# VH-VL binders against DNA polymerase theta (polq-1), part 18

Target 1, 171 residues: DNA polymerase theta (polq-1), of Caenorhabditis elegans (a0flq6r38to208)
Amino acid sequence: EARQFEDQHLIFSAPTSAGKSIVAELLSWKVASTGRKVLFVLPYISVAREKLHQIQRCWRRDDISVCGFIGPQASNPNEWLGAVCTIEKAASLTNRALSEDWFEEIGMIVVDEMHMVFDSSRGAHIEHMLSKVLLWNQSALEKVRIIGMSATIPELYRIGKWLDGAKVFEA
Below, E stands for the ipSAE of ESMFold2; O stands for the ipSAE of OpenDDE; V2 stands for 0.75 times the mean of E and O plus 0.25 times the DockQ between their complexes.

## First folded at step 10 (VH-VL; framework fv_imvotamab_arm2)

Design s3 (from s1 with heavy chain W33Y; at its last look DockQ between E and O 0.94; V2 from the best seeds 0.00; counts 0 for: pae E 3.6 > 2)
Fold by OpenDDE, look of step 10:
Structure s3 (fold): chain C 171 residues (1-171), chain A 120 residues (1-120), chain B 112 residues (1-112)
Amino acid sequence: as target 1 above (171 residues)
Amino acid sequence: EVQLVQSGAEVKKPGESLKISCKGSGYSFTSYYIHWVRQMPGKGLEWMGYIYPGDSETRYSPSFQGQVTISADKSITTAYLQWSSLKASDTAMYYCARGTWLHYGLFDYWGQGTLVTVSS
Amino acid sequence: DIVMTQTPLSSPVTLGQPASISCRSSQSLVHSDGHTYLSWLQQRPGQPPRLLIYKISNRFSGVPDRFSGSGAGTDFTLKISRVEAEDVGVYYCMQATQFPYTFGGGTKVEIK
C-alpha cells in the first residue's frame, strides 16, 4: 500500500510556476539520490537551457551528474542521473532506453506544460512517450513515476485519469 | 505494437446467451477506453458503449442500454460484450476499438471484428 | 441524439481525381471544452474501420497527406486530393461531442 502510493503519478496545476516547480525538483532530487535516472521534459529550448543550469547547480553539491538533451546538441555522456530534455529529445531518449534495455534505470519523468498534450504536434509526442511509460509500468518491479506540471484547465481531470489515476493538485 | 484481437465468429439461435471478447496488447490496458461498435449486415456503424478498464466505468448508448453488458478483466487485458438472450436482430459484426481519455472519439485502434449470426 | 448526415451516399471517382464528402450535424459539435470532436473513419471492404482524421482536421498517424478535413460548427468536409485504388471503401464521420456518440450513414467511394 505504501509502495503503491509512492508510485502514484502526480499532476500539479497552479497559476504560478514557482511552487509546483520546486516540489517537482525536490521529488526528482530524491529519486536521483537513490541512483535512478530522472528526465525533465520542457516545451522550449530556452526554458530547457535555463532548467539545465538550475538543476546542475542544485545537484552539483551531491555530485549528481545532469546532462542536457536540447535541440541540436550532440551526444552526451552516458554517465548521468538527470537529463533535461526538449519534448522531442525526451521521446528519443525514452525510445533508446527501451531499445538499449536501460529503461529500468529511469525513476521519474517530469513534464512541464503538460496541458499541451491536448493540442499541437508536441502534445502528440508527449502522449506517445508517456504511453510507453505507462505500458512499461504494467510489468515493471520498479515503476517510473510521472510528474506533470500544468496550467489550470477544465480537462485536467482527463490527464489524471489517463495517467493511471494520477493525483491532481490544484492551487 | 498496439493490437486488439477479438474472439472468433459465433453462430447462435434466438434465446441463447453469448459473450464475445476483445484482448488488448501493446499498451497500458487500464489507461484507455474500450468501445464497442455494431455494424449490421450492409449497414453503418453504431456506437454501443464503452468501458474504462482502469476503474470499470461503463456507459451505454440508450439504444443498447439493458440489451447488452460490457465488462472487462484487466488482469488479462480483455474486454467483453455479452447478451443474456440473443435475438435474430442481433446478427451483426461487432468491433471493439481503443479510445483515449485525451480526445473524445479518437478511436485509434480497432479489433478485426466478431461476426455474430443469430438464426433459427 | 445528434444526427449526422453524409452526402453523397455514393461517390464514383476516376483514379487520380479528387473526392469530397460532406457531413452535417443536427447541432453544433463544439464541446464545452472548446474543441470539436468530429472524426473521419475509413472502412475498406472486409476490414474494420480505420481512423483518418480527428478533431476536424488532424490527420492520424500514418494517414497520407492526400486526406484532409475541414469545417466548423455543423458542416464538415473530408477531401481526397488524388484518389488511389486503395482508397475504395466506405467513409464515416463521427461525433464524440455528446453522448451517445453517433456516426454518419457513410459514403461509398468507388472507382469508375
Scores: ipSAE 0.372, ipTM 0.801, lowest interface PAE 1.4, mean pLDDT 92
Fold by ESMFold2, look of step 10:
Structure s3 (fold): chain C 171 residues (1-171), chain A 120 residues (1-120), chain B 112 residues (1-112)
Amino acid sequence: as target 1 above (171 residues)
Amino acid sequence: EVQLVQSGAEVKKPGESLKISCKGSGYSFTSYYIHWVRQMPGKGLEWMGYIYPGDSETRYSPSFQGQVTISADKSITTAYLQWSSLKASDTAMYYCARGTWLHYGLFDYWGQGTLVTVSS
Amino acid sequence: DIVMTQTPLSSPVTLGQPASISCRSSQSLVHSDGHTYLSWLQQRPGQPPRLLIYKISNRFSGVPDRFSGSGAGTDFTLKISRVEAEDVGVYYCMQATQFPYTFGGGTKVEIK
């Protein structure tokens, strides 16, 4: 069957304290189950650490390796299909993927608190990272799908327009 | 690396048509605005309008509405500025600049400029 | 149309000394989204313009920290803490809060 929306980017608008992340987790699990890498991008070390443990528990039953790129640590595992990252670490990791020639292995990037793209100090990391994804997708055979979770803000349609017409779901 | 490369200088006569180009590279062309800016000899900058290549949305400054046409070809990542009938007063440097969706009027990358000279 | 007025028109300065450029708009530049879309551009002799500052005070990537922007509402300032030879050129403020986008008349910075 023709799967015309399989690669459409999505934005979910949800309350900041507890978003509807189950859809993003199911979509990301499906991508990881095909052998492609999934990056989870979160704004704070504490929430990223909690997410890391959650995803590790959930995906361990399917033998899917998940690691963290969260804070300073001596070393990171070198092989994984899921990566939970803070914003700055995700930007570094995607730059590394481009320079080390494995960006094509990335199937999905899930950005929590996507509205932080407007943040004056940290937003540039999100913008630059996703801009590289959008450029990659212009010519790539296997595209990267972007899934965003955001607070409800009037600027969401601007993000959707920017992300190649991403579908915005509002709570 | 983001680049905007404009077509070469033009020398034209009044009444002739002209289409100048701005080719974008190093970024997703359909995700950013292309703006056109005029600079008459020895003068400041004037905003002419924009196109958003993703959906072909265009906007013109009232000063240029009906005087020029802004367009784009997504397949070759190129924006255009065109006149159906040039006037001597169209003599100027024309710049294209990339705009971002995040910050209105943030012109982060500029083309090198296209000098258009219209003389009889 | 929002009129952008820059002063001074010309600012001769000694190397290593500060420079200050003012820009005033004919009406508030605060957008309905709460942001103020005021940018500063530099045009070196024979070069296209380049972005220095956006949204009043945010330096664009690669812009030295000797450039700073400030202001609110209708009054804005670009400061260069220590002018270098490469800073010679014309500086423009620009508003994008409301269509049409409009530029100030420019301020020429030159070395004495």
Scores: ipSAE 0.357, ipTM 0.759, lowest interface PAE 3.6, mean pLDDT 88
ESMFold2 (binder alone), look of step 10: mean pLDDT 94; pTM 0.953

Design s4 (from r5 with heavy chain G54K; at its last look DockQ between E and O 0.87; V2 from the best seeds 0.00; counts 0 for: pae E 3.2 > 2)
Fold by OpenDDE, look of step 10:
Structure s4 (fold): chain C 171 residues (1-171), chain A 120 residues (1-120), chain B 112 residues (1-112)
Amino acid sequence: as target 1 above (171 residues)
Amino acid sequence: EVQLVQSGAEVKKPGESLKISCKGSGYSFTSYWIGWVRQMPGKGLEWMGYIYPKDSETRYSPSFQGQVTISADKSITTAYLQWSSLKASDTAMYYCARGTWLHYGLFDYWGQGTLVTVSS
Amino acid sequence: DIVMTQTPLSSPVTLGQPASISCRSSQSLVHSDGHTYLSWLQQRPGQPPRLLIYKISNRFSGVPDRFSGSGAGTDFTLKISRVEAEDVGVYYCMQATQFPYTFGGGTKVEIK
C-alpha cells in the first residue's frame, strides 16, 4: 500500500505556477538522487531553457547531471539523470528509451501545462507519449511516476482518471 | 497495438443467464474506460453504458439500467456484460469499445462484436 | 435524452463523386467545458463501427483526408470528397456532450 501511494501519479492545479513547480522539483530531485532519470517536459523552448538552467543550478551541488533536449541541439552526453525537454523531444527520448531498453531507468516525468491534452496538437503528443508510459507501468517492477502541472480548468479530474487514478490537487 | 477481443457468438433460450467478455490489450487497461454498444439486427447503434476498470465506476444508459450488468476484472484486462435472464428481444450484436476521459465520444478502438441470439 | 437526426437515410453515390451527410441534434452539443463532443463513425458491412471524426472536425488517426467534418451548435455535416468503394457502409453521428450518449439513425452510403 505504501508503495502504491509512492507510485501514484499527481496532478497539480493552481493559478500561479510557483508553488506547483517547487513541489515537482523537490519530488524530482528525490527521484534523481536515487539514480533514476527524470524528464521535465515543457511546452515552449524559452521556458524549457529557463528550466534547464534552474535545474542545473539546483542539482549541481549533488553532482546530478542535467541535460537539455530543446529544439535543435548538439549532441548530448549519455550520462544524465535530469533531462529538460520540449514536448517533441520528450516524445523522441521516450521512444528511444523503449527501443534501446533503458526505459526502466526513468523514474519520473514532469509535464508542465498538462491541460493542453484537452485541445491542442501538442496535447496530442503529450497524450501519446504518456500513454506509452502508462502501458509500461502495467508490467514494470519499478513504475514511472507522472507529475502533471496544470492551469485551473473545468473537469480537471478527467486527467486524473486518464492517468490511472492520479491524485488531483486543486488550489 | 491496441486491441479489444470479444468472446464468441452465443445461442441461448429465454430465461437463461449470459456473460460475454471483452479483453483489452496493447494499452493501459485501467487508464481508459470500456463501453458497450448494442446493435439489434438491421438497426442502429445504442449506447448501453461504460465502466472505468480502475475503480469499477459504472454508468448505465437509462434504458439499460437494471437490465444488464457491466463489470471488469482489471487483473486480466477484461470487461464483461451480463444478463440474469435473457429475453428474445436481447438478440443483437454487442460491441465493446475503448473510451478516454480526455475526449468524450472518442471511441477509438472497438471489439469485433459478439452476436447473441435468444430464441425458444 | 438528446435526439440525433441524420439525413438522408440512404445516399447512393457514383464512385469518385462527393457525398454529404447531415446530423442535427435536439439541443446544443456545446459542453460546459467549451468543447462540442460530436463524432462520426463508419460501419462497413459485417464489421464493427470505426471512428472517423471526433469533436466535430478532428480526423482520427489513419482516417483519409477525403473525410471531413464541420458544423456547430446543433447542425453538423460529414463530407466525403471522393467516394471510394471501401467507403460503402452506414455512417453514424454520435453526441457525447450529455449522458446518455446517443447516436443518429445512420446513413447508408452505397455505390450506384
Scores: ipSAE 0.885, ipTM 0.934, lowest interface PAE 0.5, mean pLDDT 94
Fold by ESMFold2, look of step 10:
Structure s4 (fold): chain C 171 residues (1-171), chain A 120 residues (1-120), chain B 112 residues (1-112)
Amino acid sequence: as target 1 above (171 residues)
Amino acid sequence: EVQLVQSGAEVKKPGESLKISCKGSGYSFTSYWIGWVRQMPGKGLEWMGYIYPKDSETRYSPSFQGQVTISADKSITTAYLQWSSLKASDTAMYYCARGTWLHYGLFDYWGQGTLVTVSS
Amino acid sequence: DIVMTQTPLSSPVTLGQPASISCRSSQSLVHSDGHTYLSWLQQRPGQPPRLLIYKISNRFSGVPDRFSGSGAGTDFTLKISRVEAEDVGVYYCMQATQFPYTFGGGTKVEIK
């Protein structure tokens, strides 16, 4: 029963991102501390780079490796517990996890600016990626938890319904 | 692969009960809703109603309210359309279709149809 | 209920020639979120309906480029730039801007 509360997907919306960012970081740190992978999905390369450096700095104290999937890379390690990705790279990475049979190692996907699922050009990547997570969770013993951070918009209840009844927190 | 597979054709008498099924596979069944459509012989399409299997929220088009029951069993990823007492006018093809919350009224996958024939 | 009116009822066409189907709603289909939830479905003979176009002009996956949708407000059009034998069937517009969702009466596309 207590596991049901911990497995519920969450969407945080607020005018300011500072408060909801800290909650998502604490939840993700807890998952990474158990040895499961966390993916952070951000819409812009510059913001993703800043987030990568921030997470690397914060998680270094606990010896938790964090890798970036942001544009071209000369070498990308396959061993990491945190991954900071742009939308398109996150979609590719999750497809690779399914095809290479390590999707079960993913404990959490954190999506920044989740309202971009409605974006006409880039939203389909978020929708398709999260649809695969939802399908995985139907039968998986090790489920993936989705955490969303979003602007306050009237359409949030639709995202909540779609994400298997995710709890929506508005401030 | 997303699929909706419906139960087979039915031949019934007026007054009999009937429950037909629509089994969804290849997607998270509780994340989408299922709608039912009637097509009477030689006629167009009519929405009958919809169900969201996660919580069984059900909506009926007004002309079908009280005429049929829509339900789902999420443990076997199956939606149902049922009549307590069939009429000859219920003779039709019945389709199920999957709808998304992200795009209202987008019915991207359809079942193959179930022909129901009701005659004395 | 929003009434959807399709014209023509039947559209016989020579192979390789264009076809145009009109759909008119009894009131605006613009939702309060700014989107217009107007879809086009195709039903080939003996087959279930299938989605062609959603939100006026977006082609669904696997739908050929010869199908296009246009319109705004209350007036919408489906065009087939060159009809092929496999395009024979009945085409329906459908609105989902307002419950209950409603279909147009259908337009039968036939080869002459």
Scores: ipSAE 0.363, ipTM 0.761, lowest interface PAE 3.2, mean pLDDT 87
ESMFold2 (binder alone), look of step 10: mean pLDDT 91; pTM 0.934

Design s5 (from r5 with heavy chain T100Y; at its last look DockQ between E and O 0.51; V2 from the best seeds 0.00; counts 0 for: pae E 3.6 > 2)
Fold by ESMFold2, look of step 10:
Structure s5 (fold): chain C 171 residues (1-171), chain A 120 residues (1-120), chain B 112 residues (1-112)
Amino acid sequence: as target 1 above (171 residues)
Amino acid sequence: EVQLVQSGAEVKKPGESLKISCKGSGYSFTSYWIGWVRQMPGKGLEWMGYIYPGDSETRYSPSFQGQVTISADKSITTAYLQWSSLKASDTAMYYCARGYWLHYGLFDYWGQGTLVTVSS
Amino acid sequence: DIVMTQTPLSSPVTLGQPASISCRSSQSLVHSDGHTYLSWLQQRPGQPPRLLIYKISNRFSGVPDRFSGSGAGTDFTLKISRVEAEDVGVYYCMQATQFPYTFGGGTKVEIK
């Protein structure tokens, strides 16, 4: 059955020692359960590997395939519903989704440490990727929902405004 | 490809109303500012005001407050500049420009301009 | 309103020679967030303005490296290291540190 998801983007703000985001994981599980792809974007290889194993364990009972895009790894868009990616790999994967015509299969992108959009070295990959999502959503039938987890920063509401009025939840 | 396409030139008489348009394409229209700039014949540039189409936040430069209306229709990705009663002094070229969300003053793409001539 | 004053008003330049344009603001352009929102625009004859430089010294995408910006506080400079025929036009500084945003009066660059 086709399922319509709430398309409002969300940003969860937490102190620098933030814990797990259960809400983001539950929302992403619900999307994957409908057969749409979920991308988890993390800034560091070690954190991404831990997240990959965590999500794989959690989703195994529902037989939901989860793959990693953390290093040189073979991947096929039809072989997974969950993808755990470093920032650069997520940018490449979304570019491939556009060029290979499966972007519509993406239901959600979860960006950890979203405040890194301001990072001078790596922030452009996050901004470029999310800008493509925003453009896609302007006319698409199957929209992509953005979920962000961020440190508390004064610029957070600018990010929310930019992400088409994302709801900002501060801890 | 980001584009801002403005409506065509206008020839009007004092007292008439006018609404000119600026259509944005190739980007998320609701995620960037649109500013309006006046250039009187042979003169420099002056900001009239700005709108953020995502939430309709609108700001006017003081000398244009109450003189024009800035609006947007995000369903057709179009911003507008409107006069209820034109004056001969409104004769000018009008540009729209897209403002980047991260940096104030980064108006990176500009429309081609709309020439408005108001004479009796 | 912050007044932006440009000098010179006109700069006739021999092809291949440098041009230097000055812009002064009536007050500091350092924003409360620590950034200085000073931009330079180019308007070629019969064309809309084009962004060259933002935040004092950052070249916008596609702008040749012969354009450079510098300055601080209230005193800013745009330099063209080697003027080409396509550089003919009017150059404006603009501040976006304080609303309303304001332009300088413009500097016309033309080939002698």
Scores: ipSAE 0.336, ipTM 0.751, lowest interface PAE 3.6, mean pLDDT 87
Fold by OpenDDE, look of step 10:
Parts: sequence; C-alpha cells; structure tokens
Structure s5 (fold): chain C 171 residues (1-171), chain A 120 residues (1-120), chain B 112 residues (1-112)
Amino acid sequence: as target 1 above (171 residues)
Amino acid sequence: EVQLVQSGAEVKKPGESLKISCKGSGYSFTSYWIGWVRQMPGKGLEWMGYIYPGDSETRYSPSFQGQVTISADKSITTAYLQWSSLKASDTAMYYCARGYWLHYGLFDYWGQGTLVTVSS
Amino acid sequence: DIVMTQTPLSSPVTLGQPASISCRSSQSLVHSDGHTYLSWLQQRPGQPPRLLIYKISNRFSGVPDRFSGSGAGTDFTLKISRVEAEDVGVYYCMQATQFPYTFGGGTKVEIK
C-alpha cells in the first residue's frame, strides 16, 4: 500500500506556477538522487532552455548530470539523470528508451503545462507518449511516476482518471 | 505495435444471442476508449457506443441503447459487443476502434471488422 | 442529433488530379471547450475505416501530405492534391462535438 501511494501519479493545478514547480523539482531531485532518470517535458523551447539551466544549477552540487533535448539539438551523452525536453524530443526519448531497453532507468516524467494535452496535435502526442509509460508500468517492478503541472481547468478530472486515478492537487 | 483483433464472422438465426469480441494489444488497454461502429451492407458508418475499459464507463448511441450491450474485460484486454436476441436487421459489419481518452472523436486504430449475418 | 451532409456522393477523378469533398453539419461543431471535433476517415474497399484528419486540419500520423482538411463552424472540406490509385475508397466526415457521434453519408472516390 505504501509503495502504491509512492507510485501514484500526481497532478498539480494552480494559477501560479511557482509552487507547482518547486514541488515537482523536489520530487524529481529525490528520484534523481536514487540514480533513476527524470524527464522534464516543456511545451516551448524558450521555457525548456530556462528550465534546463535552472535544473543544472540546482543539481550541480550533487553531481547530477542534466542534459537538454530541446528542438534541433545534437545527440547528448547517455550519462545523464535529468533530461529537459520539448514535447517532441520527449516522445523520441521515450521511444528510444523502449527500443534500447533502458526504460526501467526512468523514474519520473514531469510534464509542465499539462493542460495543453487537450490542444491540437501536440496534445495527442503527449497523450500517446504518456500512454506508453502507463503500458510499461503495468508490468514494471519499479514504475515510472508521472507528475503533471496544469492550469486550473474543468477537464482536469479527465487527466486524473486517465492517469490511473492520479492524485489531483488544486490550489 | 497497436492492434485490434476482432472475432470471426458469425452466421446466426433471428432470436439467437451473440457476443463478438475485440482484443487490443500493443498499448495500455485501460487508457483508451473502445468504440463500436456498425456498417450495414452497402451503407455508411454508425456509432453504436463506446466503453472506457479503465472503469467500464459506457455510453450508447440512443439508437442502440437497450439493443446491445458493450462490455470489457481488461484482464485480457478485450471488449465485447453482444445481443440478447438478434434480428435480421442486425446483419452488418461491426468494427471496434481505439479512441483517445482526452480527445473526442480521435479513433486511430480500427479492428478488421466482424461480419454478422442474421437470416432464417 | 447533428446531421452531417457530404457532397458529392461520388467523385470520379483522373490519376494525378485533385479531389475535393465537402461536409456540412446541421449545427456548429465548435465544442464548448473551443475545439472543433471534425474528423475525416478513409475506407478502402474491403478494409476498415482509417483516420486521416482530426480537428478539421490535423493530419494523423502516417497520412500523406496530399491530404488536407479545412473549414470552420458548419462547413468543412477534405482535399486530395494528387489522387493516387491507393486513394480509391469511401471517405467519411465525422463529428464528435456532440454525442452521439455522427458520420456523413460518405463520398466514393473512384478513378476514371
């Protein structure tokens, strides 16, 4: 029961992003500290770059390597525990993890602006990508935890239900 | 690879019961809708209803409400469409389709179809 | 129920030439969430339907770029810029803005 709670997906919803980001980053740091990989998924290149530098600075003291997969970026070394990605790169990275048999190394995926999952083709991509995580988790010994940060929207409950009854925190 | 595999063709008589199946594989079965679509011979497509295997939430088109039962067994990643008493007018091709939970009407993968023939 | 009306019923086309299919809804397909849930499906002979376009103009994965969707409100169009032999089949528009979801009557694309 305790393990199930720890593996429960989380959705944070608040008008301001500061509090949500802090919680997500702390939880991510804990996972990375155990040696498991963390993916940060951002909707825009500019935001992803900013997040990359932020996480790099924060995790530097603990010698945790953080890499960026943002837009048309060159290949990065595999020696990373934190990856900051755009939506497209995150999808590619998760596919690689499956095909190259290192998905078990992933401990957490943090999706910022998750409410965008309802928007256009990028939303469908997010849903498809995360559904692969859900599939993996069905047979995995150690599950990948998903954290979604979202604006307050009426459809938030749909995300929660979809993510295996994720805990939704609304501020 | 995502696949929806449906049960084989059925030849039945009026009044008989029938349950056809749609097995999903290659994806998280409980994270997508499974919809059923009827296509009568030489006709267009008709939505019958759909089910969310995650919690078995089911929705029927008014035309099919009470006429069929949609169910799912997530343990074997299979959805079902059943009739308690078939009519000749039930003769049709039946398709199942996978639908995105968060995107209305986004049904991307379809089964090969099950042909049901009901005749005396 | 929302009624979807497609025109034409049949579209004979020469290989390499463009094709255009219209779909009109009996009411606006703009959902309360601001999105328009209009899709286009292709059904080749003897095959199940295949998703081509969703939300008016978004091509689904693997769909050739010769397919394009446009429109707004109640009027929608599917265009094939250069018809190929494999494009033969029946095309359906579908609305998912309001349940029950409803299909157009279909447009049969044939090669002359």
Scores: ipSAE 0.771, ipTM 0.902, lowest interface PAE 0.7, mean pLDDT 93
ESMFold2 (binder alone), look of step 10: mean pLDDT 92; pTM 0.938

Design s6 (from r5 with heavy chain S28T; at its last look DockQ between E and O 0.76; V2 from the best seeds 0.00; counts 0 for: pae E 3.4 > 2)
Fold by ESMFold2, look of step 10:
Structure s6 (fold): chain C 171 residues (1-171), chain A 120 residues (1-120), chain B 112 residues (1-112)
Amino acid sequence: as target 1 above (171 residues)
Amino acid sequence: EVQLVQSGAEVKKPGESLKISCKGSGYTFTSYWIGWVRQMPGKGLEWMGYIYPGDSETRYSPSFQGQVTISADKSITTAYLQWSSLKASDTAMYYCARGTWLHYGLFDYWGQGTLVTVSS
Amino acid sequence: DIVMTQTPLSSPVTLGQPASISCRSSQSLVHSDGHTYLSWLQQRPGQPPRLLIYKISNRFSGVPDRFSGSGAGTDFTLKISRVEAEDVGVYYCMQATQFPYTFGGGTKVEIK
């Protein structure tokens, strides 16, 4: 069924970012429009800040609140449906969601530069965060969907195996 | 917290069957390999084989092919190593270890070991 | 099968002094993906093995920085810059580039 396909994790790979970004944005908007939280995970503060402003502009039309968890900042509002995070902040936020019992409100996590999971230093944060999502999904009725955007590399099938059989789309 | 807990020590006679277990917890059991390693008394380590519980794909090192059966029950997150007919030379410590798709050769968590003694 | 040869068999060392363990493979450990899947394991007396180093030189989480790995192709080295009492045990190299995965014969590190 369509619901079955909506539970499946996806990885988009292309040399050009435009096509895969649009698909991920549409899927994430659809989740947010149902009232579930979406986290956007990016590796660098500058690109995360640009993404935050972009999504805030796009989603304001629908009154969807988007907050940033990027670098040292003042407290963000608690009532948000979109969060744009750096890798380390996303790991902290998901840990907080588990400890404060609102992890079930998360419908989707979108990871940019997903291939960084292979990086021996920074990749551990992505790996640990997504491993907790996979474990959560084992018992959850409404699961967290993982959407990855990645550079084109031969090793992407290994991420697909690890992410519970995620579909890998290569352009 | 990832943990692999193995079944207790066994004392058997040649010709008897045996099935030892390795229960994984704290992770998605079907997303990782489980490998079995033999260590004969006072000797080094030998890979016996591996199972990927996600689809039950199994691989055996050539010297162990046909000597043991590796299986898993994902409903109870448990991998098994079994013999249909034990030999005295099967006396050894047996370890299970978890392997990842992300970094081959990264067997990051190990069971405590199961001592198997086979003697008349 | 890829044969892994370790030297020395035993490495008695004075506390606080360096130790060096060599591992040689019978063929290149460079995988078709360009990575070299050579790991180092430690087995303390009475304990299961534990991972120290993966992909030649990457220290696993919680492993002290006195452990380092190096090498390429068929020749690899594990170094302990300053041996501590807790480092006593047997060290194994292991290749996971080609199935079946194989271990070296082990090197026992002991305090003099």
Scores: ipSAE 0.333, ipTM 0.738, lowest interface PAE 3.4, mean pLDDT 88
Fold by OpenDDE, look of step 10:
Structure s6 (fold): chain C 171 residues (1-171), chain A 120 residues (1-120), chain B 112 residues (1-112)
Amino acid sequence: as target 1 above (171 residues)
Amino acid sequence: EVQLVQSGAEVKKPGESLKISCKGSGYTFTSYWIGWVRQMPGKGLEWMGYIYPGDSETRYSPSFQGQVTISADKSITTAYLQWSSLKASDTAMYYCARGTWLHYGLFDYWGQGTLVTVSS
Amino acid sequence: DIVMTQTPLSSPVTLGQPASISCRSSQSLVHSDGHTYLSWLQQRPGQPPRLLIYKISNRFSGVPDRFSGSGAGTDFTLKISRVEAEDVGVYYCMQATQFPYTFGGGTKVEIK
């Protein structure tokens, strides 16, 4: 039961991003500290760049390598535990993980502005990407935990149901 | 690849019980719901109800409430539609379809259908 | 229950010509979340239904761009810009804004 709880996906909803971001970063740091990879998925390049620098600064003390997969950036080191990605790059990275057989190294995926799954083409990409994660988890010994951060919206519980019974926290 | 495979055609008599199945594969069965749709011979589509295997939440259209039972076994990624006592009027094609909580009405994948014939 | 009314019942079309199907709901299909859950499905002869359009105008994956959906509130339209032989079948609109979900009566598209 303890293991099951640890594998449960989480959705955080709040008007401001400060509190939920801190929680997500803390949980991500714990995963990275065990040697498993963490993906941060951001909707915009500008926000992704800012997050990259933030995570790099925070995790530097623990010598945890964090790389950015943002926009046209192609030159990244092979050794990393944290990856900050745009939505498109995250999708590409997860596909590579599957094809190159290192998906099991991924411990957590943090998705910002997850409420976009209801609205746009970007939402479709997020849905497709995370659906693959959910499918992977069905037979995986070490599951990938999904953390979603969302604005306060009606029927947020729907995201929870979609993410296989994720726990939804609304502030 | 996402697939829904339904059980084979059934020929039954009035008063008999029946349970047909819909097996999902290629996706996380517990993250999506399965809906059932009836199509009587030469007629349109009728929404019967749905089940969310994740927590077994089940909802029926009023016209089918108490007339059928929808269930699921997530261990074998299979949903069921059953009758305790068939009527001749139950003769129809029955489809299962995958739905998502993200977009209501998004029946993106369908089973091939199960033909049920009830006659004396 | 929301009643969905489709017109016409039958639509004979010449190959390469456009087709238009109308769907009217008995009440607004705007959901409280701000979205309109109106879908269009295609059912070819002897086959299960296939999703074409969801949320009024969004084409589902793999659906040709000759299919388009439009409308708002209570009036919706499915258009086929250039009908092909494979487009023969019955088309249904469906609302999922209010439970129970309900279908239109269907429109049969045939080749003249």
Scores: ipSAE 0.866, ipTM 0.926, lowest interface PAE 0.5, mean pLDDT 94
ESMFold2 (binder alone), look of step 10: mean pLDDT 91; pTM 0.933

